# VH-VL binders against Monomethylamine corrinoid protein 2 (mtmC2), part 19

Target 1, 218 residues: Monomethylamine corrinoid protein 2 (mtmC2), of Methanosarcina mazei (p58978)
Amino acid sequence: MTNTEIFNKLTNAIVTQDIAGCAKLTQEALDAGISPLDIITKGLSPGMKIIGDKFEAAEIFLPQIMMSGKAMSSAMEILTPELEKTKVEGEEGTGLAITFVAEGDIHDIGHRLVTTMLGANGFDILDLGVDVLNETVIEEAAKRKGQKIILVGSALMTTSMLGQKDLMDRLREENLRDSVKCMFGGAPVSDKWIDEIGADATAENAAEAAKVALNVMK
Below, E stands for the ipSAE of ESMFold2; O stands for the ipSAE of OpenDDE; V2 stands for 0.75 times the mean of E and O plus 0.25 times the DockQ between their complexes.

## First folded at step 6 (VH-VL; framework fv_erenumab)

Design Y5 (from S19 with heavy chain Y100S; at its last look DockQ between E and O 0.04; V2 from the best seeds 0.00; counts 0 for: pae O 7.3 > 2, placed apart)
Fold by OpenDDE, look of step 6:
Structure Y5 (fold): chain C 218 residues (1-218), chain A 119 residues (1-119), chain B 110 residues (1-110)
Amino acid sequence: as target 1 above (218 residues)
Amino acid sequence: QVQLVESGGGVVQPGRSLRLSCAASGFTFSNYGMHWVRQAPGKGLEWVAVISFSGRFKYSVDSVKGRFTISRDNSKNTLFLQMNSLRAEDTAVYYCARYSDYSGYFDYWGQGTTVTVSS
Amino acid sequence: QSVLTQPPSVSAAPGQKVTISCSGSSSNIGKNYVSWYQQLPGTAPKLLIYDNNKRPSGIPDRFSGSKSGTSTTLGITGLQTGDEADYYCGAWDSSLSAWVFGGGTKLTVL
């Protein structure tokens, strides 16, 4: 199979929620010498984008999204170790990305993808996981005061999104706001929301998130 | 069964304060976000405020910001709306509604409590 | 004045089908789940449709929801006199950072 064919099959596996197939194809792609990054950006991510579009169009619903997410996760389990091996020592100066999913939110598919993409683009990664208290985020930021840091938060639910505003307020109260960059993402998140809460940026997907983060950190 | 019972409504003059309560039962109150929604006489539904399950996060519509405060006491299974500096346009039936955080909808509503602001 | 736009009224005879439209934008219906609520005269709203097209327990299959782009539609088949009510669509608006409702549609059963 050509690389293009493999990518198309990966995309389709995500779109059709073929979890087992996705894992298998991912391994095959690796075996064929395709880079983990290409597998993600040219195969898996396009699939997730299609899923997102279909969801927006009400062609699929949450269960399908979750299943596609599981497919993505299965692939990422395979790819993560490989990505770690190729960690390009970030150019001195990219910085530390502290990634997390907001309190009360356990949707980690986007979070994992974003984290992976940030790492692939040279960021040091501190992954705080899901259902993360703002206090924890603040604590971690405070511990690293003086370092080049970007906070990368995800929220899929409206109520968890509200926590982003709280986090920003708390950062200001703790005199940490100027010491960190803040990027938030998730379905309910908009540019206007970012502006409202005084954050630095948002991104529509994991690939964009990495690019935006790089720009924000310049 | 899930029950939401609003109270605290009444007739007040402009500039006065009123505190609404919503007593919840039949479910684990602390697991759900809660909303206030109001409806002026003969008008449609208007969203007022939301508070997360833990009470740590809350947000209100612009028209009530600085005047209304949403809060909750999970130990008492009660939702509150403190309304200060009331205006005539705040006259409405006020509903508390349970929010499904995952999908984002109001699956249960109280019967409402009437607030009338008149000089 | 409502962020979501509904026709102010619809009417039909018993047994007929009616549809109620709700139009929004990319920041609300376009990217968020839509729910529909029924409000019988003198009563509190009741969840009718959630997640664009799902029915809660107890809601008959005569009620249906659909979403396309930035619009949603409530369908009611086999119209009954008891269906006479106001109907509201609702969604989170990411741009406004607020929940938004339609202006409501009064359904009259002739």
Scores: ipSAE 0.018, ipTM 0.559, lowest interface PAE 7.3, mean pLDDT 90
Fold by ESMFold2, look of step 6:
Structure Y5 (fold): chain C 218 residues (1-218), chain A 119 residues (1-119), chain B 110 residues (1-110)
Amino acid sequence: as target 1 above (218 residues)
Amino acid sequence: QVQLVESGGGVVQPGRSLRLSCAASGFTFSNYGMHWVRQAPGKGLEWVAVISFSGRFKYSVDSVKGRFTISRDNSKNTLFLQMNSLRAEDTAVYYCARYSDYSGYFDYWGQGTTVTVSS
Amino acid sequence: QSVLTQPPSVSAAPGQKVTISCSGSSSNIGKNYVSWYQQLPGTAPKLLIYDNNKRPSGIPDRFSGSKSGTSTTLGITGLQTGDEADYYCGAWDSSLSAWVFGGGTKLTVL
């Protein structure tokens, strides 16, 4: 199979909740010499985008999006060790990454991988988990004013992504905006959205997120 | 230690309503999706309903859709199942079960509460 | 009829081994990871095997799981009287959009 055919099959495995097929295709892609990052960005992530859009449109429901998440998780279990082989330890004083999944979002699909990659690249980690209120993020940032902090939020659904604007507004209102860097990711998040809300960065995938975060914190 | 304790079962006539509760402890309840699974006398297990972390999203199997409503109160660490228009075929032990959003398995189960719908 | 098919019962003597089969289709076992549950008499089900062949903490390695095609098996070696229980396989079924279980297998230790 060509790389394009492998990517299309990975995307379809996510969309159709073919968990065993997704894991098998992921391993086949690795065996064919395709990088873990390409597998994620060209095969798996497009599938999650499609499933997120379908869920928002009420074309699929809770069980299907949960099982697409399982397919993604199964692929990530194979890919994470491969990504860790290429990590480079960060410099002392890299900073604290406060990672979270937005309120109302039902999956932490890429969240755990982003958190892992940030830690592997020298960040101290405060992982707030899923369904995190903006107030909680503000509170944790305020407690640590004066430290080097990057807020790293993710959302799968457009409705959960809209809370990112509220978070940025509240950071400005609380006089915390200049105390932190803000990076947001997830399938619905775009460069245009980042510019609109006044955040610092986004990245296409979890491994690039670590590199982008290091650069932002310089 | 993870603990799930169901309550609210009983004997009711067909067409009546009953509300089940499941009290959770020993874990951060709001980090887990929750399910109801039932077991009719002498029969196997049947999945009934699921609810997301926040309670915002829920789904029930076709046989109970429109009659049963799953809900949760994360401030009280409690899962609920409102059962309306009960039928004889709803007679079962009802278990609440915890589900990891990255795994396809039910890792902790309550002791169950018995619902008997007698004609 | 259960979506997943299990034998109604199996038996063996203490110290022996048994296997419990579970047969499904491409929409459940074929596409998805399977789990096994042990239900001791008068108690709730307990997770025994997940993700086809993995054991939760506290489950001894004499319990094993395997999957081939649309079928899965639970293996129990060194059989003990405390293993007498009902055993259920479970999986997600994509065509039914539901988690499905086998009808259960009663293990008797003679």
Scores: ipSAE 0.277, ipTM 0.686, lowest interface PAE 4.2, mean pLDDT 85
ESMFold2 (binder alone), look of step 6: mean pLDDT 94; pTM 0.949

Design Y6 (from S19 with heavy chain N31R R56S Y100S; at its last look DockQ between E and O 0.05; V2 from the best seeds 0.00; counts 0 for: pae E 14.4 > 2, placed apart)
Fold by OpenDDE, look of step 7:
Structure Y6 (fold): chain C 218 residues (1-218), chain A 119 residues (1-119), chain B 110 residues (1-110)
Amino acid sequence: as target 1 above (218 residues)
Amino acid sequence: QVQLVESGGGVVQPGRSLRLSCAASGFTFSRYGMHWVRQAPGKGLEWVAVISFSGSFKYSVDSVKGRFTISRDNSKNTLFLQMNSLRAEDTAVYYCARYSDYSGYFDYWGQGTTVTVSS
Amino acid sequence: QSVLTQPPSVSAAPGQKVTISCSGSSSNIGKNYVSWYQQLPGTAPKLLIYDNNKRPSGIPDRFSGSKSGTSTTLGITGLQTGDEADYYCGAWDSSLSAWVFGGGTKLTVL
C-alpha cells in the first residue's frame, strides 16, 4: 500500500469508528516507516476533523464521536511511545503549556492529542483537564507569573468557545495577558475568532498546534 | 456477570450529609465510566453525576453542584457519592449505573439505595 | 418538567402492539443517540434499547426503537403481561451538557 492509501484508510477507520482497524493500520504505517507525525496529521487528524464537522452538523451522534475518539486513542497508544523517542529535548526555554478544555465542555479528544503533541515537542505540560473554569486557568497563570507560559485551550462547541473570550478578558483584567501566550483550538475556532478575542494563535490540528506553539513562544 | 450494589442510604435530616457507595464486580471497573441516577418517590429518572474511568473527569447536574461529589476507588472497585447539605428534594432512590464504553447510555444498573431527607 | 416528553400512560391487551413516543429537541434527540429503559415494578431500570434501535443481548425482538428528527418511538409487539412496567427514554443533551430522561410511560396490560 502506498502511504496515501494508508492515510486514507486511517481516516476512514476514524470516520467509521473502526477501533481495531485503526490500531492495526497505525502499526502497519509505523512498520512501513511512516513517521508518527505523518500518521497523525495525514491520517488520523483528518478523520477526526470529519467527525467533528459531522457532529456539528448533527449528522452523527454522541456515541459515534466517542467511538471515533476511542479509535484515535487506540492509535495514540501506539504512537505515543514513538513520539517520546523523538522527543526533542526541548531547548531550554520551550516553556510550560497549560492545556485545558473550556468550561462546560467535556470533549477531550482533541485536547488529549494536542497535549501529547505539545509534550512531544518539548513543552512542559500542565494538563488541567476538561470543563475547566476560567478562574482555574487564571489562578494557574497567576501562580506562575514570570515563567514562559502558553495557555492552550480547546473547545468543541460554539458555546464553550465563547468562554475563551471571557478568559481573555479576565487575563487582561488581572494584568496577566502580557505574561502568557494564548492559543485556542477546536472545530468552531477560527482565525477571526482569535483576532476578535485578542488571542495569539490557533491551529487546525494537534500537530500544527505544537508547531504554532513553538513559534508563538519564540 | 456484571453486578452493581449500592449502599449507604438512610434517613437523614435536612442539612446533613450522607455517603453512598456502589460496589462493582464482574467487569474491569477501571475501564468504565460510572454514573449516579436518582428517582424520587413516584417520579421519573434524574441524572445526577458522572465520573470517567480514571476519575479525571467529574460532572454533575446543576441542582447538586457544590453539594454532591462523585468519586471512585478503582483499587476497590467502588463508586462513591458524597452528599452534603441534603435537601428534601434529594429524597430518592439512588442508582449507580455503568457507562458503556463510549456509548453514552447506561447498560447496567444497581438495585438502588434509598435516601430520605426529612425533618 | 422532563426535558424529554413521554405520554404518562399507555395500555393494550395481551398480544397487541403498543408504541411509546418520546419527543425532544435538536440539542438532545436531534443530535444524539436515544436509549430506552424498562423499569418493572419495584425494580431498577434495565437497558432496553440503545443507539436508537439496537437491542442488548437478552432483549427480545418484540421490542424495537426508531428515531426521526427530534422524536423517538419504542415499539412493543406481542404484548405480554410481563411487559407491564414504566418505560423511559434517555439521551445526552448537548445544550445542557447533561443526560436527560423522559418523564416515563406507564404501560398497563389489560
Scores: ipSAE 0.022, ipTM 0.559, lowest interface PAE 4.6, mean pLDDT 90
Fold by ESMFold2, look of step 6:
Structure Y6 (fold): chain C 218 residues (1-218), chain A 119 residues (1-119), chain B 110 residues (1-110)
Amino acid sequence: as target 1 above (218 residues)
Amino acid sequence: QVQLVESGGGVVQPGRSLRLSCAASGFTFSRYGMHWVRQAPGKGLEWVAVISFSGSFKYSVDSVKGRFTISRDNSKNTLFLQMNSLRAEDTAVYYCARYSDYSGYFDYWGQGTTVTVSS
Amino acid sequence: QSVLTQPPSVSAAPGQKVTISCSGSSSNIGKNYVSWYQQLPGTAPKLLIYDNNKRPSGIPDRFSGSKSGTSTTLGITGLQTGDEADYYCGAWDSSLSAWVFGGGTKLTVL
């Protein structure tokens, strides 16, 4: 079996909610010498993209998203130890990353990779998941006022992206804006948007997000 | 300590409506999804409905589709089940149950509230 | 007419071991991870095993889970009278688009 065939099978396991098959294929890919990053970006994440598209087309619903997410999670349990071997300097004093996907958005495309890469680069992680209310983000940040915090949010729909402005406005209203750094990503998010809402950064993709976050926290 | 407390059960006639509540405490409610699961007298467990963290996404078992609506108010840490057009076979103890992330299991359960649909 | 098949009852003496089987299909147990729940008399169900064989905090290691193909098994060693309960297996079923449970197994400790 070629690498392309393995990636296609991983994608299909996500799309068909084959949790056991996804875990097995992930281990087989590792045993074949395929890098954890390639397994995620070329096999698993494309599956989550397809699932998100099917959800928007009303072909699947919440439970199928949950089961595809579980398949992704089971693969990540296998891959995380391998990704942790890429840990770098900066562990002490790096900060807490609070990661989330915006309210009204269940597209877990790249979210888990971003979260994993942040952890591998020395951040403590609080992963809030998908479909996360701004009030939840505010509450968690407020509870930890005085810690070194970066909020890492993503939105893949334009309507969900607008909630990033609401979050920034609420951070200012609650006098929390200066307590946190704010980084946002997702296909509709641009440097112009980041400047407009007064956030700190964006990244081109999930693979580069950790480098950007480290720079922001300097 | 995670706490889930159901209320709103009672005795109603067929065709009537009832609204169940589940009060949550001891955890950040909006970080977790919720289920309703029921158990008819002397019978096993039957899953009823699931709702996402924000409440924007929900799904229910075919036998209650169009009659029951799961919802939540995260500002009040409360889960709801609106039950319309009740039937005798809806008689059960109703439990709320919690899930996290993409879990396929129910990690904490309330003690239940009893719904009886009779006469 | 439960989707997952469990024996209606099982019994054993204190100190013995017991297993409770649960049989399903490729659309549930075959593809998905399994959970087990304990329901003591007059109480709500409690999570006992998740993700086929993992125990939440507070569940003693006398309880174990395993899965092979489309079947799963709950094992209980060192049986105690306090283990008398109904036990349910559970999983997502992709064909029914529902979480499904076994019919329950009543464990009697003589």
Scores: ipSAE 0.479, ipTM 0.795, lowest interface PAE 2.8, mean pLDDT 88
ESMFold2 (binder alone), look of step 6: mean pLDDT 93; pTM 0.949
OpenDDE, look of step 6: ipSAE 0.013; ipTM 0.543
ESMFold2, look of step 7: ipSAE 0.000; ipTM 0.449
ESMFold2 (binder alone), look of step 7: mean pLDDT 93; pTM 0.940

## First folded at step 7 (VH-VL; framework fv_erenumab)

Design Z1 (from Y1 with heavy chain H54S S56D; at its last look DockQ between E and O 0.67; V2 from the best seeds 0.00; counts 0 for: pae E 3.1 > 2, grease 19 > 18.9)
Fold by OpenDDE, look of step 7:
Structure Z1 (fold): chain C 218 residues (1-218), chain A 119 residues (1-119), chain B 110 residues (1-110)
Amino acid sequence: as target 1 above (218 residues)
Amino acid sequence: QVQLVESGGGVVQPGRSLRLSCAASGFTFSRYGMHWVRQAPGKGLEWVAVISFSGDYKYSVDSVKGRFTISRDNSKNTLFLQMNSLRAEDTAVYYCARYSDYSGYFDYWGQGTTVTVSS
Amino acid sequence: QSVLTQPPSVSAAPGQKVTISCSGSSSNIGKNYVYWYQQLPGTAPKLLIYDNNKRPSGIPDRFSGSKSGTSTTLGITGLQTGDEADYYCGAWDSSLSAWVFGGGTKLTVL
């Protein structure tokens, strides 16, 4: 199979909740010499995007989302060790990435991937986990006001995404906005949204997130 | 220790309604999806409905659509199943079951509450 | 009637090995993880095996799961009287968009 064919099959495996197929194809892709990053960005992530879009359009329902997530998770179990092998020591001064999933949101597959990629690119990591209160993020930022920090928030749902605006507002109110960089991601997050809330950046996938974070921190 | 305790079962005539409850303890209820699974007398397990951790999304099996509604109150750590227009074939022990996102399985089950629909 | 097919019953003597089969299709077992549940008499189901062959905490290694094609098998070694129960296989069915179960297998310890 060509790389393109493998990617398409991975995408389809996510979209059709083919958990075993997703895992198998992921391994096959690795065996074929395809990088974990390409597997994620060109195969798996497109599938999750489709699932998100379909869900928003009410074409699929909660169980399909859950099981597509399981398919993604099965792939990540295979890819995570490989990603860790590619970890490079970051340059001194890369900074601290504080990663979290927005309040009311516990979808952490993307969050975990982003966190992994940030770490692999030299960031120190403070992972606050899922369903994180904005106040917790603010407190952590305040404790480290003199440090080079990027806040990296994820939201899969439109409702949880709205909390990002509140976070930005509160950062401004607490006079912390200028002391931190802010990057947000997730299916509903757009460049327009980032501009609207006054954040620094967004990324379409975990690989891009790491790259963007590096650039933002320069 | 994770505990799930169902209640609200009983004997009703066809066409009537019942509301089942499932009281959860021993874990952060609001972080888990919840399911209802039923078992007719002497029969196997049948999945009935699922609700997301926040309660924002729900889905039911076709055989109960339009009749059953799954809901939850996270402030009270309680799962509900409103059953309307009950039929004889709805006779079963009803279990609530915990589901972790991306797990694909039901890791904890309640002891069940019995619903009997008979003329 | 059940989407997944199990033998109605199996039996063995204490200390022996027993296997319970579960057969499905390409839309469930063929492409998704299999789960096994144990239901002791008069009790609620308990998760026994997840993701084809993994054991939850507290489940002894006497219990094992395996998957091949569109079928799965639960293995129980060193059979004990306390293992007498109904066993159900389960899986996600991508075609039906539902969690499905086998009809259950009654295990009798002789």
Scores: ipSAE 0.752, ipTM 0.916, lowest interface PAE 0.6, mean pLDDT 93
Fold by ESMFold2, look of step 9:
Structure Z1 (fold): chain C 218 residues (1-218), chain A 119 residues (1-119), chain B 110 residues (1-110)
Amino acid sequence: as target 1 above (218 residues)
Amino acid sequence: QVQLVESGGGVVQPGRSLRLSCAASGFTFSRYGMHWVRQAPGKGLEWVAVISFSGDYKYSVDSVKGRFTISRDNSKNTLFLQMNSLRAEDTAVYYCARYSDYSGYFDYWGQGTTVTVSS
Amino acid sequence: QSVLTQPPSVSAAPGQKVTISCSGSSSNIGKNYVYWYQQLPGTAPKLLIYDNNKRPSGIPDRFSGSKSGTSTTLGITGLQTGDEADYYCGAWDSSLSAWVFGGGTKLTVL
């Protein structure tokens, strides 16, 4: 079976909530010599994007997106140790990534993937979890003023995206904007939006988020 | 310790309403999706409804859709099930259950509250 | 009728082994992980087995789970009188887009 066929099967397993099949295909892809990063970026992440789009279009509902998330998590249980094996150096001054899902968003699985990828690529991690108030993010950044920090926020829902502007405004008001880098991701987030709110970056998908974060941290 | 305690069950006539509550403690309630599962007398378990951690998204099975509404108040650590237009087939013990996002299964359940719908 | 099929009852003597079967289809047990719950009389269901064969912390290894094709089995060794309970299997069903359960099996320790 070609790599493209394996990736298409992985994508379909996510979209159809084939949890055991997704884990099995992930292991088969590893056994075939496909890199963990390629499995994520070319097979799994495209499936989560499709399911997110279908959820927003009311073509599927809460149970299906939750179980697609379980399929992704099952694959990540297999892949995370392999990603950690390939990350042997620490990259001296990488910094601290403070990761969170904004208040009122449903988007936890992309957040977990982004957090895992950041850790696997040399960042220290402070994972604030889900339903996180902007006030909490500001407090954690303020505690660490002078430290090398990137704030990494995720949004799947448009309403959560509005909170990103509020966070940037609060960082400026609290005299913290220059103390941190700010990266926001998720389906509704665009380069134009990042420019409008004065943040530093976005990534096209969660799998590339670590590379983008490394670049903005220099 | 994780604890879930249901209340609000009782005996009612068909067509009437009941509101079930589930009080949560021992964990950060706002970080978890929550479910209602029911068990009719002499029958197995039946999943009824789910609500996202924020409360913004919810889903109910077809047999109760339009009649039952799941909701939550994260400031009071409480899950609710508003049951309208009750029918005899809704007679069951109703459990609230915590959904583990990591494992994708129900890891903690309440003790249940009994709803009896009869003439 | 329950989507997953379990025997209504099983029994065995203290110290012995019992198995409880659960039969489903390709859309649930065949594709997806299975779970087992113990429900003691008058109490909440308790998770015994998750992801086919894993035990939560605090569940002794005399409880075991296995899965083959579209069937799953809960094994209990070293039976104790405190094991008398109803036991349920559960899984996600991809075709129904629902969590589904068996009808339950009453275990009697004689």
Scores: ipSAE 0.371, ipTM 0.732, lowest interface PAE 3.1, mean pLDDT 85
ESMFold2, look of step 7: ipSAE 0.284; ipTM 0.672
ESMFold2 (binder alone), look of step 7: mean pLDDT 91; pTM 0.892
ESMFold2 (binder alone), look of step 9: mean pLDDT 91; pTM 0.899
OpenDDE, look of step 9: ipSAE 0.691; ipTM 0.880

